# Miniprotein binders against b1l550: the designs that were tried, part 171

Target 1, 279 residues: b1l550
Amino acid sequence: MRLPEELLERARDIHSEAPSHRIKLDRVGSFGLKVPVEFKGFLLLAEADVWVSLPEGRRGVDLSRQVEAIYELSNPPKDPFSLCREAAISLLEKLNYADSSGVSIRFDAPLQDGESLKYYGVEISSIASDEIINKIRVEILGMTACPCTAELIRAYKSSEIAATHTQRSLGILEVSTKAEHPDPDKLASIIERAMSSPLRTYTKRPDEGGLVIRSLSNARLAEDVVREMIHLFLEEFGHLPEDTHILAAVRSMESVHMHDIYAERSFSLDEIRKEISSH
Short names: E, the ipSAE of ESMFold2; O, the ipSAE of OpenDDE; V2, 0.75 times the mean of E and O plus 0.25 times the DockQ between their complexes.

## First folded at step 13 (miniprotein)

Design oc13 (at its last fold request DockQ between E and O 0.90; V2 from the best seeds 0.79)
Fold by ESMFold2, fold request of step 14:
Structure oc13 (fold): chain B 279 residues (1-279), chain A 89 residues (1-89)
Amino acid sequence: as target 1 above (279 residues)
Amino acid sequence: SEFTVEAEINGVRIRIEVEVDGKEIRITVTIEKDGRRIRFMYVITSPEKLEKILEEIERIIRMFGADPEEVKRLIEEARRLAEEILERL
């Protein structure tokens, strides 16, 4: 049922009224929207959140305008990074009472893996006010091999076993910057290269053996992985604005323990450069 | 090398600042309309990405209600100047 549009002339505009309690709200929006995006030739269904700030003198947000802003830009489907930045600006333009807006978009990114595909997690956001701050978080699984156990086994005089425990580890890079979102494939590559070996969708016996040998030859503590991620990040993205903020982290699902270990470091580009140059 | 392209189109003030330093291209866009100012930037290390970035900027400027043909001419001017600098390098 569609009601007559003429009723708009007689009804109060509840959203534009003053509220009973004049309290500013930081984020008012629609969360969990499904939007189509195009990423490297793949059509993906992403999840999006949109919001704006609400000043103390306004009772409600025009929520239909918020949803309209991102859905207009989603048709036809396009690059999720452009969509994110453009939608954040569109929200601020469409809802002129807001002093800030935000958009987040989440999807699983396909990555070529030999003749197959694998996937890694991507979440991006853009927060607009008088400036735009763009954030990207990439999460990808890899393999780590414990160097402590490997050394103990090597030192075992009677041992004819060359081994250590290996496990899946989740690598995380999160970047917040005034520049456009970094390429997620490059972030994922940095994480995988920092680990002992990548994970594959499938392998045949010779390939599986190769991965294990690679991991043994490249044994790394979770702490080592985080340090290597930072080193590789600086090589690839050192050109970003100096106030760019990064979080590098690893959660290792240690195969010999009932619990995970976690290592992280956050920093700005200018901060880490000073730290490294002092050594 | 750097240049600035400015225009006012239908009450929308636009400034596109481009700095080329070796292989790095920095683009800063400022848009003002009705007392609100928004500023955003791109840092490109591969010149082939310039066209897609300029197309995004064009779409963003149009959101503010600027005449599409005048915006297109502004973007084409920015593209021409950027390409001219890149060809010298």
Scores: ipSAE 0.732, ipTM 0.914, lowest interface PAE 1.2, mean pLDDT 89
Fold by OpenDDE base, fold request of step 14:
Structure oc13 (fold): chain B 279 residues (1-279), chain A 89 residues (1-89)
Amino acid sequence: as target 1 above (279 residues)
Amino acid sequence: SEFTVEAEINGVRIRIEVEVDGKEIRITVTIEKDGRRIRFMYVITSPEKLEKILEEIERIIRMFGADPEEVKRLIEEARRLAEEILERL
């Protein structure tokens, strides 16, 4: 049932009214939208959040206009990164009472694995005000082998290839920058290369054996993984602005414990360069 | 900045600043309209990336109600100058 349009002329614009309490709000928007995006030739349905600030003198945000803003830009489907940046700016322009806006987009990114696919998680955002800050979070699973247990077993059995516990580990890179979003495939590659071995969607018997042996031969602590991620990140993305902020983290789903091992480091590019140069 | 391109189109003031940083260029765009200012930046490492980013900048500027043909001319000027810089790197 659609109400007669004539009723709209009689209705007060509730959103434009003065609020009972003159308080600015930081974020008002629609969360859990589904928007089509194109990524590496795949058409994906991403989850999106859109918001703007609300000044103290306005009762509400025009939420319909926010939704329209992102969907106008989503047709035809485009890469999620440009969509995110363009939508954040569009929100500020279309909602002229807002002094800030934001867009967040979440999706699983396809990653080629031989003749099959694996994936990694992506969450991006763009926050616009006087300046725009772009954020990307990439999460991908790898495999780690514990060097401590390997050393204990080696010492006990004098084996050349020491058995050890192996587990899935989630690597995380989060980058916040004034530049455009860093390449997600490169970020995912950094995480995988920091692990003992990558995961495979499919394995043939010889390949599985080789994968495990490779992992055992490249045993790494969670701490090693994070440090390697940072090292590799600096090699690939050291050209980003110095005020770029990074979170490098790993969550190891340890196979011998009910709990996970977690390690992280947060840093700016300026900070970490000074730290490394001091050694 | 290696160069700056500026225009005022339909009350929208646009500045495109291109700076060389090592083997890459940085493009900073400033848009001013109705007393508001928005600034955003890109890092360009290849001609292919430059084209993609210039297309995005063009779309963004048009969102502010700037005349599309005038915006196109502005972007073409920025492209030419940026390509000349990239060829020297």
Scores: ipSAE 0.785, ipTM 0.927, lowest interface PAE 0.6, mean pLDDT 92
ESMFold2, look of step 13: ipSAE 0.715; ipTM 0.909
ESMFold2 (binder alone), look of step 13: mean pLDDT 84; pTM 0.830
OpenDDE base, look of step 13: ipSAE 0.768; ipTM 0.919
ESMFold2, fold request of step 14: ipSAE 0.705, 0.669; ipTM 0.906, 0.897
ESMFold2 (binder alone), fold request of step 14: mean pLDDT 85, 85, 85; pTM 0.846, 0.846, 0.843
OpenDDE base, fold request of step 14: ipSAE 0.773, 0.782; ipTM 0.923, 0.926

Design oc14 (at its last look DockQ between E and O 0.89; V2 from the best seeds 0.77)
Fold by OpenDDE base, look of step 13:
Structure oc14 (fold): chain B 279 residues (1-279), chain A 89 residues (1-89)
Amino acid sequence: as target 1 above (279 residues)
Amino acid sequence: SEFTVEAEINGVRITITVEIDGKEIRITVEIEKDGRRIRFMYVITSPEKLEKILEEIERIIRMFGADPEEVKRLIEEARRLAEEFLERL
């Protein structure tokens, strides 16, 4: 049942009223929206959050207008990165009482793996105020092989390729920049190349054996993985603004322990360049 | 080298700055309307990326109520400047 328009005209605009307490809110919006996006020829259903700031003198945000802003831009479906940036700006323009806006979009990105698909996790955001900051988080699973156990086994059996424990490891790259969102496939590739080996969705027996041998031949600590991720990131994305902030992390689901091993480094491009150049 | 294209369209002031930074082109867009200013930036490394980003900038400027034909002219001027820089890389 739709209420008669005449009744709507008589209703107070509750959102525009003064609040009982004059307090600014940083984020008010709709979380868990589903929006279609186009990514590498796939039509995906992404999860989206949209928000704006609320000034101290306004009771509420026009939530309907926020939802309209992102859905107008989502038809036809477009790449999630442009959608994120455009929606953040649109929110700020449409909601003139807000001094800041933000959009977050989450999806699983398809990645070709021979004749099959694998995936990595993506969360992108854009925060608009006097400037726009774009953030991307990429998460992808790889495999690590422990060099410590490999060395112990090598010492025991005098093998060229020592057996060692292997485990799944989650690699994480989070980038916050004033530029556009970095290419997520490149970020995923950096993570995979920093691991002992990538994971495969589909393996034939020879391929599986080769994957394990590769891992054993490229044994890495969690610390090695993070350092390699940073190194590879600087090679691929050194052109980003110097104030670009990066989090490089790995969570290794260690197969010999009940717990995970975690390593991370947070840094700006300027900071890490100075650190490396000092050696 | 840095070049700036400026226009005021329907009360929207737009400044597009194209600069060469090493082997990349940076495009910075500033939009001013009703006393508000928004700045955003792109790093361009290829002609294909340039076109995609210019299309996005065009859409963004139009969201502020700027006349589409005037915005298109502004984008074409920015394109020309950026292409001249890309040819020098």
Scores: ipSAE 0.772, ipTM 0.921, lowest interface PAE 0.6, mean pLDDT 92
Fold by ESMFold2, look of step 13:
Structure oc14 (fold): chain B 279 residues (1-279), chain A 89 residues (1-89)
Amino acid sequence: as target 1 above (279 residues)
Amino acid sequence: SEFTVEAEINGVRITITVEIDGKEIRITVEIEKDGRRIRFMYVITSPEKLEKILEEIERIIRMFGADPEEVKRLIEEARRLAEEFLERL
């Protein structure tokens, strides 16, 4: 049922009123929106959240306007990074009572894997006020091989047995910067290169054997995976603003344990450079 | 080396500053309308990305109600100057 349009002239504009309790709100918005995006030639259905700040003197947010803003920009579908940055700015412009706005977009990014595809997780956000802060989080699975067990087995009968446990490990890179979002494929590549071997969608036995053998030759502790991720990140993205913040982490689903192993380091670019140069 | 392109279009004040240092290109955009100011930046190492970034900047400026034809001319001026600087390197 559609109500008569004449009611709009008689009804109070509830949103623009002052609230009975004058309390500022940090995030008021719509969460879980489905938004089409174009990524590397693929048309994907992403999940988005949109919000604005609400000053103490305004009772409510024009929620329909914020939903319309992102959908207007998403048609026709375009790359999610431009969409994220543009939507955050558009929200701030359209909802002029807000001090800040935010947009997040989540999707599984397709990545070519031989003649097949694999996927990795991407979440981006843009928060706009008098500046814009862009954040990207990439999560991708890889393979790790334990060097401690490999050494123990080598010592048993020397080189007669080349073995260790291998497992799936989730690598994480999260970057917050004033510059545009870093390329997620480069972040995913950094994570995979830091691990013992990448995971494949499928392999035939000769290729599978080769992959496992390579992982043994590149066995790494979870701690050293994180350190390698940081090293590779600095090589690729050291040009970003000095106050750029990074989190590098790995969660290893250890095949011989009932529990996961986790390693993490967060830092700014200026902080880590000082740390490295002091050693 | 750097250059700045400025305009005021329909009450929207726009400043685009481009800094080129070797292969690093830094673009800073400031938009001011009705007392609100927003500043954002891009840091790219590949000149090929410049066209997409300028297209994004053009779309953002239009959001503030600036005349599309005048915004297009502003962006074209920024593109021409950036290309001139890159050719000198």
Scores: ipSAE 0.696, ipTM 0.905, lowest interface PAE 1.4, mean pLDDT 88
ESMFold2 (binder alone), look of step 13: mean pLDDT 79; pTM 0.747

Design oc15 (at its last look DockQ between E and O 0.94; V2 from the best seeds 0.78)
Fold by ESMFold2, look of step 13:
Structure oc15 (fold): chain B 279 residues (1-279), chain A 89 residues (1-89)
Amino acid sequence: as target 1 above (279 residues)
Amino acid sequence: SEFTVEAEINGVRITITVEVDGKEIRITVEIEKDGRRIRFMYVITSPEKLEKILEEIERIIRMFGADPEEVKRLIEEARRFAEEIEERL
């Protein structure tokens, strides 16, 4: 039941009062909202978080205006990246007491995989204050093959035929930038190309053999997968602002060892260019 | 090459800077209302995405209460510059 407007006008606005303890809060918001988004012609159900900063002199956040900011923009469903950036600015405009706002949106992105679909993880955020910082994290599974085992078997047998073990690996690219969010499909492509072979949802026997052969021909150490991801990222996204920050990482889900292998590198575009030029 | 347009619409001060450098189009937007200033940017390497980004910028500016028709004219000016310079390259 909706309350009459005249009653609401009489009621005390407790959120605009000063709190008993004057302490600023960094993030006050609504988390786990379900919002529809449109991505590459697919209608997806995404999970969103919205928040604002709360100054020391304000007791509470206007929750209805906060939720309104993203729901108004999500009807009809639209591009999740535009939604994320626009909602962050809308929050700051609608909640004039906040000095910053934030929005996060998470979804599984579809990717064509032969005659079926596979999915990879996407999380984006936009943090607005006097400027906007946009962040995207992409996680996608692939396959890696060990070059050390391949060389050992070749040397031991004195054979031209290479063999090694393969394993599932999770590749991660995370980008924080003042520019708009990078295309997640391009990030996913970089990760898959850096690995030995993509993982498939469904593989027929002829296709399965080809994937294994491709993995063997692209055998790489986890460290070299990360290096290749960085190389490919710079080719595709070297135009982004110099203070853009990147995390490139891979976690191998080892089938031969008792523990996972993990490699990562964090850098800004400015930092990596100086490193490359200093050799 | 660089193009900057400034406008004040319904108390909202807007600055749009369009920079074209080879194949890259950089658009920086600054919006100021009631002492609050917000700055954001886009870097376009594909001309097919220019229209979508300009539509997003238009929607953002209108959030601050700027008159829709005046905002539309401002966006069109920025679009014409970006497309004119890209065409010459």
Scores: ipSAE 0.724, ipTM 0.904, lowest interface PAE 1.2, mean pLDDT 83
Fold by OpenDDE base, look of step 13:
Structure oc15 (fold): chain B 279 residues (1-279), chain A 89 residues (1-89)
Amino acid sequence: as target 1 above (279 residues)
Amino acid sequence: SEFTVEAEINGVRITITVEVDGKEIRITVEIEKDGRRIRFMYVITSPEKLEKILEEIERIIRMFGADPEEVKRLIEEARRFAEEIEERL
C-alpha cells in the first residue's frame, strides 16, 4: 500500500529536525546493499556500504537518497572501482549537509587458473571530503613451505629437496592512495609470487606434484613472504603518490600448530623507500 | 611539464591539471561548487587507461550539473594535451 502523496506533504521531515543532542556523526548510511558490478567480463553481485557524515544540527540522514545515488550509477553495471569513486562523489554532492562521504564494495574476484577459476577477496572503498582517498584490500590464499623444518630434515637425511610441512597462507595487501585504486589482479599476483607457491583449483597428478616440489624448493617464513610482498609491490606500484599507505600481511595457517602465524608491516611509500635506501 | 585547464560551467569551477612525472601522467581534478571543493587524482600509465579516466572525469563533472557539451569540450582539451605528452614519452 502506497500512502497518498498528500499525507507525505503534511508529514514533518524528521531527518531535518534538530537532534536532542547536538553531536556530529562520522558515518551514517546503509550497509549490506547488493549492487551489480562488471569485472573482467563477469557480472557480479557485490556487497556495498554507503555513508555520509551528519552535522550536529541535523537529526538524520536522507537514507533513500543515499541508496538512489549508488543504484543510479549501477545501471548499467560498470566496473566496481569507477562505481565506488563516482558514488562517493555523488553522495557528497546530493547530500549537501555532509562534509564527507564513503562507499565500500566487497566481492570475490574471479581469477583464471588454467581451465578453471580461482578467486581472491576484494574490498574497495572511496572516502570523499576535500580530497578523495581510495582504498583497496586484496586477500588471496597461497601455499607456504617451512624452511626451518626443511633444514632439519636436510640435516637428517641429506636430501637435495627436503620434506617440510606446508600450509595455506592468506596474503593481504591493503593500499590507501589519493590516486585511483591499484589493479587488484596485480596485487593478487604480488601476493602469490611472494609465497612458496600459488594454490590451484584444478590439478592433475603431475601438476600437483610439480606444485608441491616448487613449494619445497621455495620455502619461506611468514616474515619472508611479507618482505617479498613489499619488495614486489615497490617494483610494480612505485609510481603511486609517496603518501600512499600500504599494509602488507600474511596469516599462515600452520599445519604443525593449533594456531596461525601472523606477520605484517604498515608503511607509506616515502617511509619504506627511505628505509631500504639506508642499507 | 604541466598543463592546467580551467573552466567555470553553470557555477561549477573545474580545474584539470595534467602533469608528467617521468613516464607517468598524473591528472588532478578540482571541482568547486557552492563553496565546496573536491580534489581527486589519477596516475596514468597507458593510453587505454587515459581514455577510461577521461570518461570518468567527464561523468563526475556532469554530476555537479555542468553543461554536458561544455564539459565535453573541456575534456577534449585535456585529452589533446595528454596525448601530445604520451607521443613524446
Scores: ipSAE 0.744, ipTM 0.907, lowest interface PAE 0.7, mean pLDDT 91
ESMFold2 (binder alone), look of step 13: mean pLDDT 74; pTM 0.686

Design oc16 (at its last look DockQ between E and O 0.87; V2 from the best seeds 0.00; counts 0 for: pae E 1.6 > 1.5)
Fold by ESMFold2, look of step 13:
Structure oc16 (fold): chain B 279 residues (1-279), chain A 89 residues (1-89)
Amino acid sequence: as target 1 above (279 residues)
Amino acid sequence: SEFTVEAEINGVRITITVEVDGKEIRITVEIEWDGRRIRFMYVITSPEKLEKILEEIERIIRMVGADPEEVKRLIEEARRLAEEILERL
């Protein structure tokens, strides 16, 4: 049922009033919106959050304009990165009382896996004010093989047999930059290449054997997975602004332990280059 | 090598700076409208990405109120100059 529009003439505009407590708010928004996006030819259902800052002199945000900012840009569906950046700017245009805006978009990204597909997690955001800060977090599972057990087996048995325990590990790359969002497939590839072996959706028996042999041949400590992720990141994305911030991490579900192993390093590009060049 | 294109369209002031240094292409955009100013950038290492970046910049400038036909001409000028610099390298 639609209410008579004549009521608008009689009702107070609550949102434009001053609040009784004049306190600025950092994030006022609509969270958990479902938006369609196109990624590498796939139509995906993503989850989005949108927000703006609210000055101390304004009681409320125009919620319909907030939702409008992202939905009108998502119809027809388009790539999530352009949607994220453009929606952040649209929020500032539509809600001229805000001094900053933000958009987050989350989706599961498809990735080619031989003749099949697998998925990895992506969350992007864009924060707009006098500049735009773009952030991306990628999470993908891989396989790690323990080098400590491998060395113990080698020392006990002649080096003709390589064996150790293997486990699933979650790799994480998070990048915050003034430049455009890095390609999530490249971030996922960096994580997978840093591990002992990628995980596959399914394998036939000969392929399964090859995957296990690869992991045994590339046994790596969690610490060295993180170091390799950093090395590969610098090769691919060393061109980003020097104040770009990165977090590289791995969480390993060690098959012989009751608990997980975790390793991480955060750094800016200028910081890590100085660290590496000192050796 | 570098170039700058500037325009004022419907009260929207636009500055696009393209800098090519070796294999790196840096694009800086500054847009001023309704008393607001925003600066953003792209840093790429492959010229193939330039066209899609320019299309995104065009959409953003139109979004803040600039006349679509004048924005299209501005973006085409930026594309032409960028391609000229890249052909010299």
Scores: ipSAE 0.646, ipTM 0.890, lowest interface PAE 1.6, mean pLDDT 87
Fold by OpenDDE base, look of step 13:
Structure oc16 (fold): chain B 279 residues (1-279), chain A 89 residues (1-89)
Amino acid sequence: as target 1 above (279 residues)
Amino acid sequence: SEFTVEAEINGVRITITVEVDGKEIRITVEIEWDGRRIRFMYVITSPEKLEKILEEIERIIRMVGADPEEVKRLIEEARRLAEEILERL
């Protein structure tokens, strides 16, 4: 049932009223929207959050305009990076009382794995104010092999390749930059290369054996993985602005423990370059 | 080397700065409209990326109320400047 237009004209705009308490809000919006995006030739249904700031003198946000902003730009479906940046600006244009806006888009990104597909998690965000800050978070699973147990086993039984426990590990790269969003496939590749081995969706027996042998031959602590991620990131993305902020992290689902091992480093490109150059 | 293209279209002030940073081109866009100012930046590493980014910039500028034909002229000027720089890298 659609209300008669005449009734809508008589209704107070509740959102434009003065609030009972004059307090600015940082984020007001719609969370858990579903929007189509085009990514690497795939049409994906992504989850999206859209928000703006709310000034102290306004009771509420025009939520319908926020939803319109992202859906207008989502037809036809486009890449999530341009959608995110354009939608953040559209929110500021449509909601002139807001001093900031933001968009976040989340989906599982397809990644080719031989004749099959694997995936990684991605969250793409843009926050607009006097400037646009673009944020991307990539999460991908890999495999780690423990060097400590390998050394213990090697000491017990002399072997060129020592047996050790292996586990699934989640690698995380989060990048916030004034440049456009870094390539998520490159970020995923950095994470995989920093681990003992990648995971495979499909393995034949020879391939599975080779994957495990590779892992055992490249045993790494969680700390080693994070340091390697940072090193590889600097090689690939050292051209980003110096104020670019990075979180590199790994969560290792340890196979010999009931708990996970976690390691992280947060840094700017300027900070980490100074740290490395001091050695 | 830094080059700047500026225009005022329907009350929208646009500044596009193209600068060389090593082997890359940095494009900074500043838009002023309705008492707002926003700055955003791209790093261009290829002609294909340049075209995609220029198309995005064009869409953004049009979205804030600038005349499409005037915006198209501005983008074409920015393209020419960026291409001349890319050819020299």
Scores: ipSAE 0.667, ipTM 0.884, lowest interface PAE 0.8, mean pLDDT 91
ESMFold2 (binder alone), look of step 13: mean pLDDT 76; pTM 0.708

Design oc17 (at its last look DockQ between E and O 0.95; V2 from the best seeds 0.77)
Fold by OpenDDE base, look of step 13:
Structure oc17 (fold): chain B 279 residues (1-279), chain A 89 residues (1-89)
Amino acid sequence: as target 1 above (279 residues)
Amino acid sequence: SEFTVEAEINGIRITITVEVDGKEIRITVEIEKDGRRIRIMYVITSPEKLEKILEEIERIIRMFGLPEEVIKRLIEEARRLAEEILERL
């Protein structure tokens, strides 16, 4: 049932009223929207959050206008990065009482794995104010092999390739920059290369054996993985602005323990370059 | 070297700055309207990326209601500047 337009004209605009308490809000919006995006030739249904700031003198945000802003830009479907940036800007333009806006888009990114597909998790965000800050978080699973256990086994039984426990590990790269979002496939590749081996969706017996042997031959601590991620990131993305902020992390689902091992480093490009150059 | 393209119409000022940082080109778009400024930065590493970024900038500028003639001029001038720099790198 649609209300008669005449009734709408008589209704107070509740959102434009003064609030009972004059307090600014940082984020007001719609969370858990579903928007189509085009990514690497795939049409994906992504989850999206949209928000703006609310000044102290306004009771509410025009939520319908926020939803319209992102859906107008989502037809036809486009890449999620441009959608994110454009939507954040559109929100500020359409909601002129806001001094800040933001968009977050989440999806599983397809990644080719031979004749099959694997995936990694992506969350991209753009926050607009006097400047645009773009954030991307990539999460991908890999495999780690423990060098400590390998050394113990090698000491017990002399072998060129020592057996060790292996586990699934989640690698995380989060990048916040004033530049456009870094390439998520490159970020995923950095994470995989930093681990003992990648995971495979489909393996034949020879391939599976080779994958395990590779892992055993490239045993790494969680700490090694994070340091390698940072090193590889600097090689690939050293061109980003110096104030670019990075979180590199790994969560290792240790196979010999009931708990996970976690390691992280948060840094700016300027900070980490100074640290490395001091050695 | 820094090059700037500008337009002002209907109280909206658009400034596109093209600068060289090492082996890369940075394009910065500044939009000024009603006492507010929005700054957007891109890093251009290839001609293919340049075109994608220019297309995005075009869409962004269009959101502010600028005339198509003005938009086309800004984009074409920015393209020319960026291409001239890319050819020299």
Scores: ipSAE 0.727, ipTM 0.906, lowest interface PAE 0.7, mean pLDDT 92
Fold by ESMFold2, look of step 13:
Structure oc17 (fold): chain B 279 residues (1-279), chain A 89 residues (1-89)
Amino acid sequence: as target 1 above (279 residues)
Amino acid sequence: SEFTVEAEINGIRITITVEVDGKEIRITVEIEKDGRRIRIMYVITSPEKLEKILEEIERIIRMFGLPEEVIKRLIEEARRLAEEILERL
């Protein structure tokens, strides 16, 4: 049922009233929207959240304007990074009572894997106020091989048998910067190269053997994976603003244990450069 | 070095600053309207990214309702400056 349009003239505009309790709210928005995006030639259905701040003197936010802002920019579908940054700015322009806005977009990013595909997780956000802060989080699974067990087995069997436990490990890179979002494929590549071996969608017998041999040849502690991720990140993205903040982490699903092992380091580019230069 | 392109029309002030920082170009867009200022930064390490970034800046500036001729002038001047700097790198 569509109500008569004439009622709009008689009804109060509840959103523009002052609230009974004058308290500012940090995030008021629409969460879990489905938006089309274009990424590397793939048309994907991403999940998006949009919000603005709400001043203490305004009772409600114009939610329909928020939804309209992002959907208008998503037609035709375009790359999620431009969409994210542009939507955050559009929200501030359209909802001039807010002092900040935010947009987040989440999708699974496809990667070529031989003749097949694999994927990794991407979440981006843009927070706009008197400046815009862009954040990207990339998560991708890889394989790690334990160097401690490998050494024990080598010593026990006089190094004629190479063996250790291997497991899936989740690598995480999160970058927050004033510059535009870093390329997620490069972040995913950094994580995979830091692992003992990448994971494959499927393998034939000779390829499976090669994958296992690679992992044994690159046995690494979770701590060393995090350090390698940081090293590779600095090589690729050292040009970003000095106040860029990074989180590098690994969660290893240790195959011989009932629990995961976790290692992480967070830092700004300025901080890590000083730390490295002091050695 | 730092180069600035500016326009002020219909109560909207837009400043595009192109500067060199080491081996990259930084483009800063400042938009001021109704007492609000928004500052957007881009870091360009290759010519391939410049065109995509300029297209995004153009779309953002257009959100604020500037005349098409002013938008085209700002973007064209910013492109010229950025390309000259990028050629020296």
Scores: ipSAE 0.688, ipTM 0.899, lowest interface PAE 1.4, mean pLDDT 89
ESMFold2 (binder alone), look of step 13: mean pLDDT 79; pTM 0.747

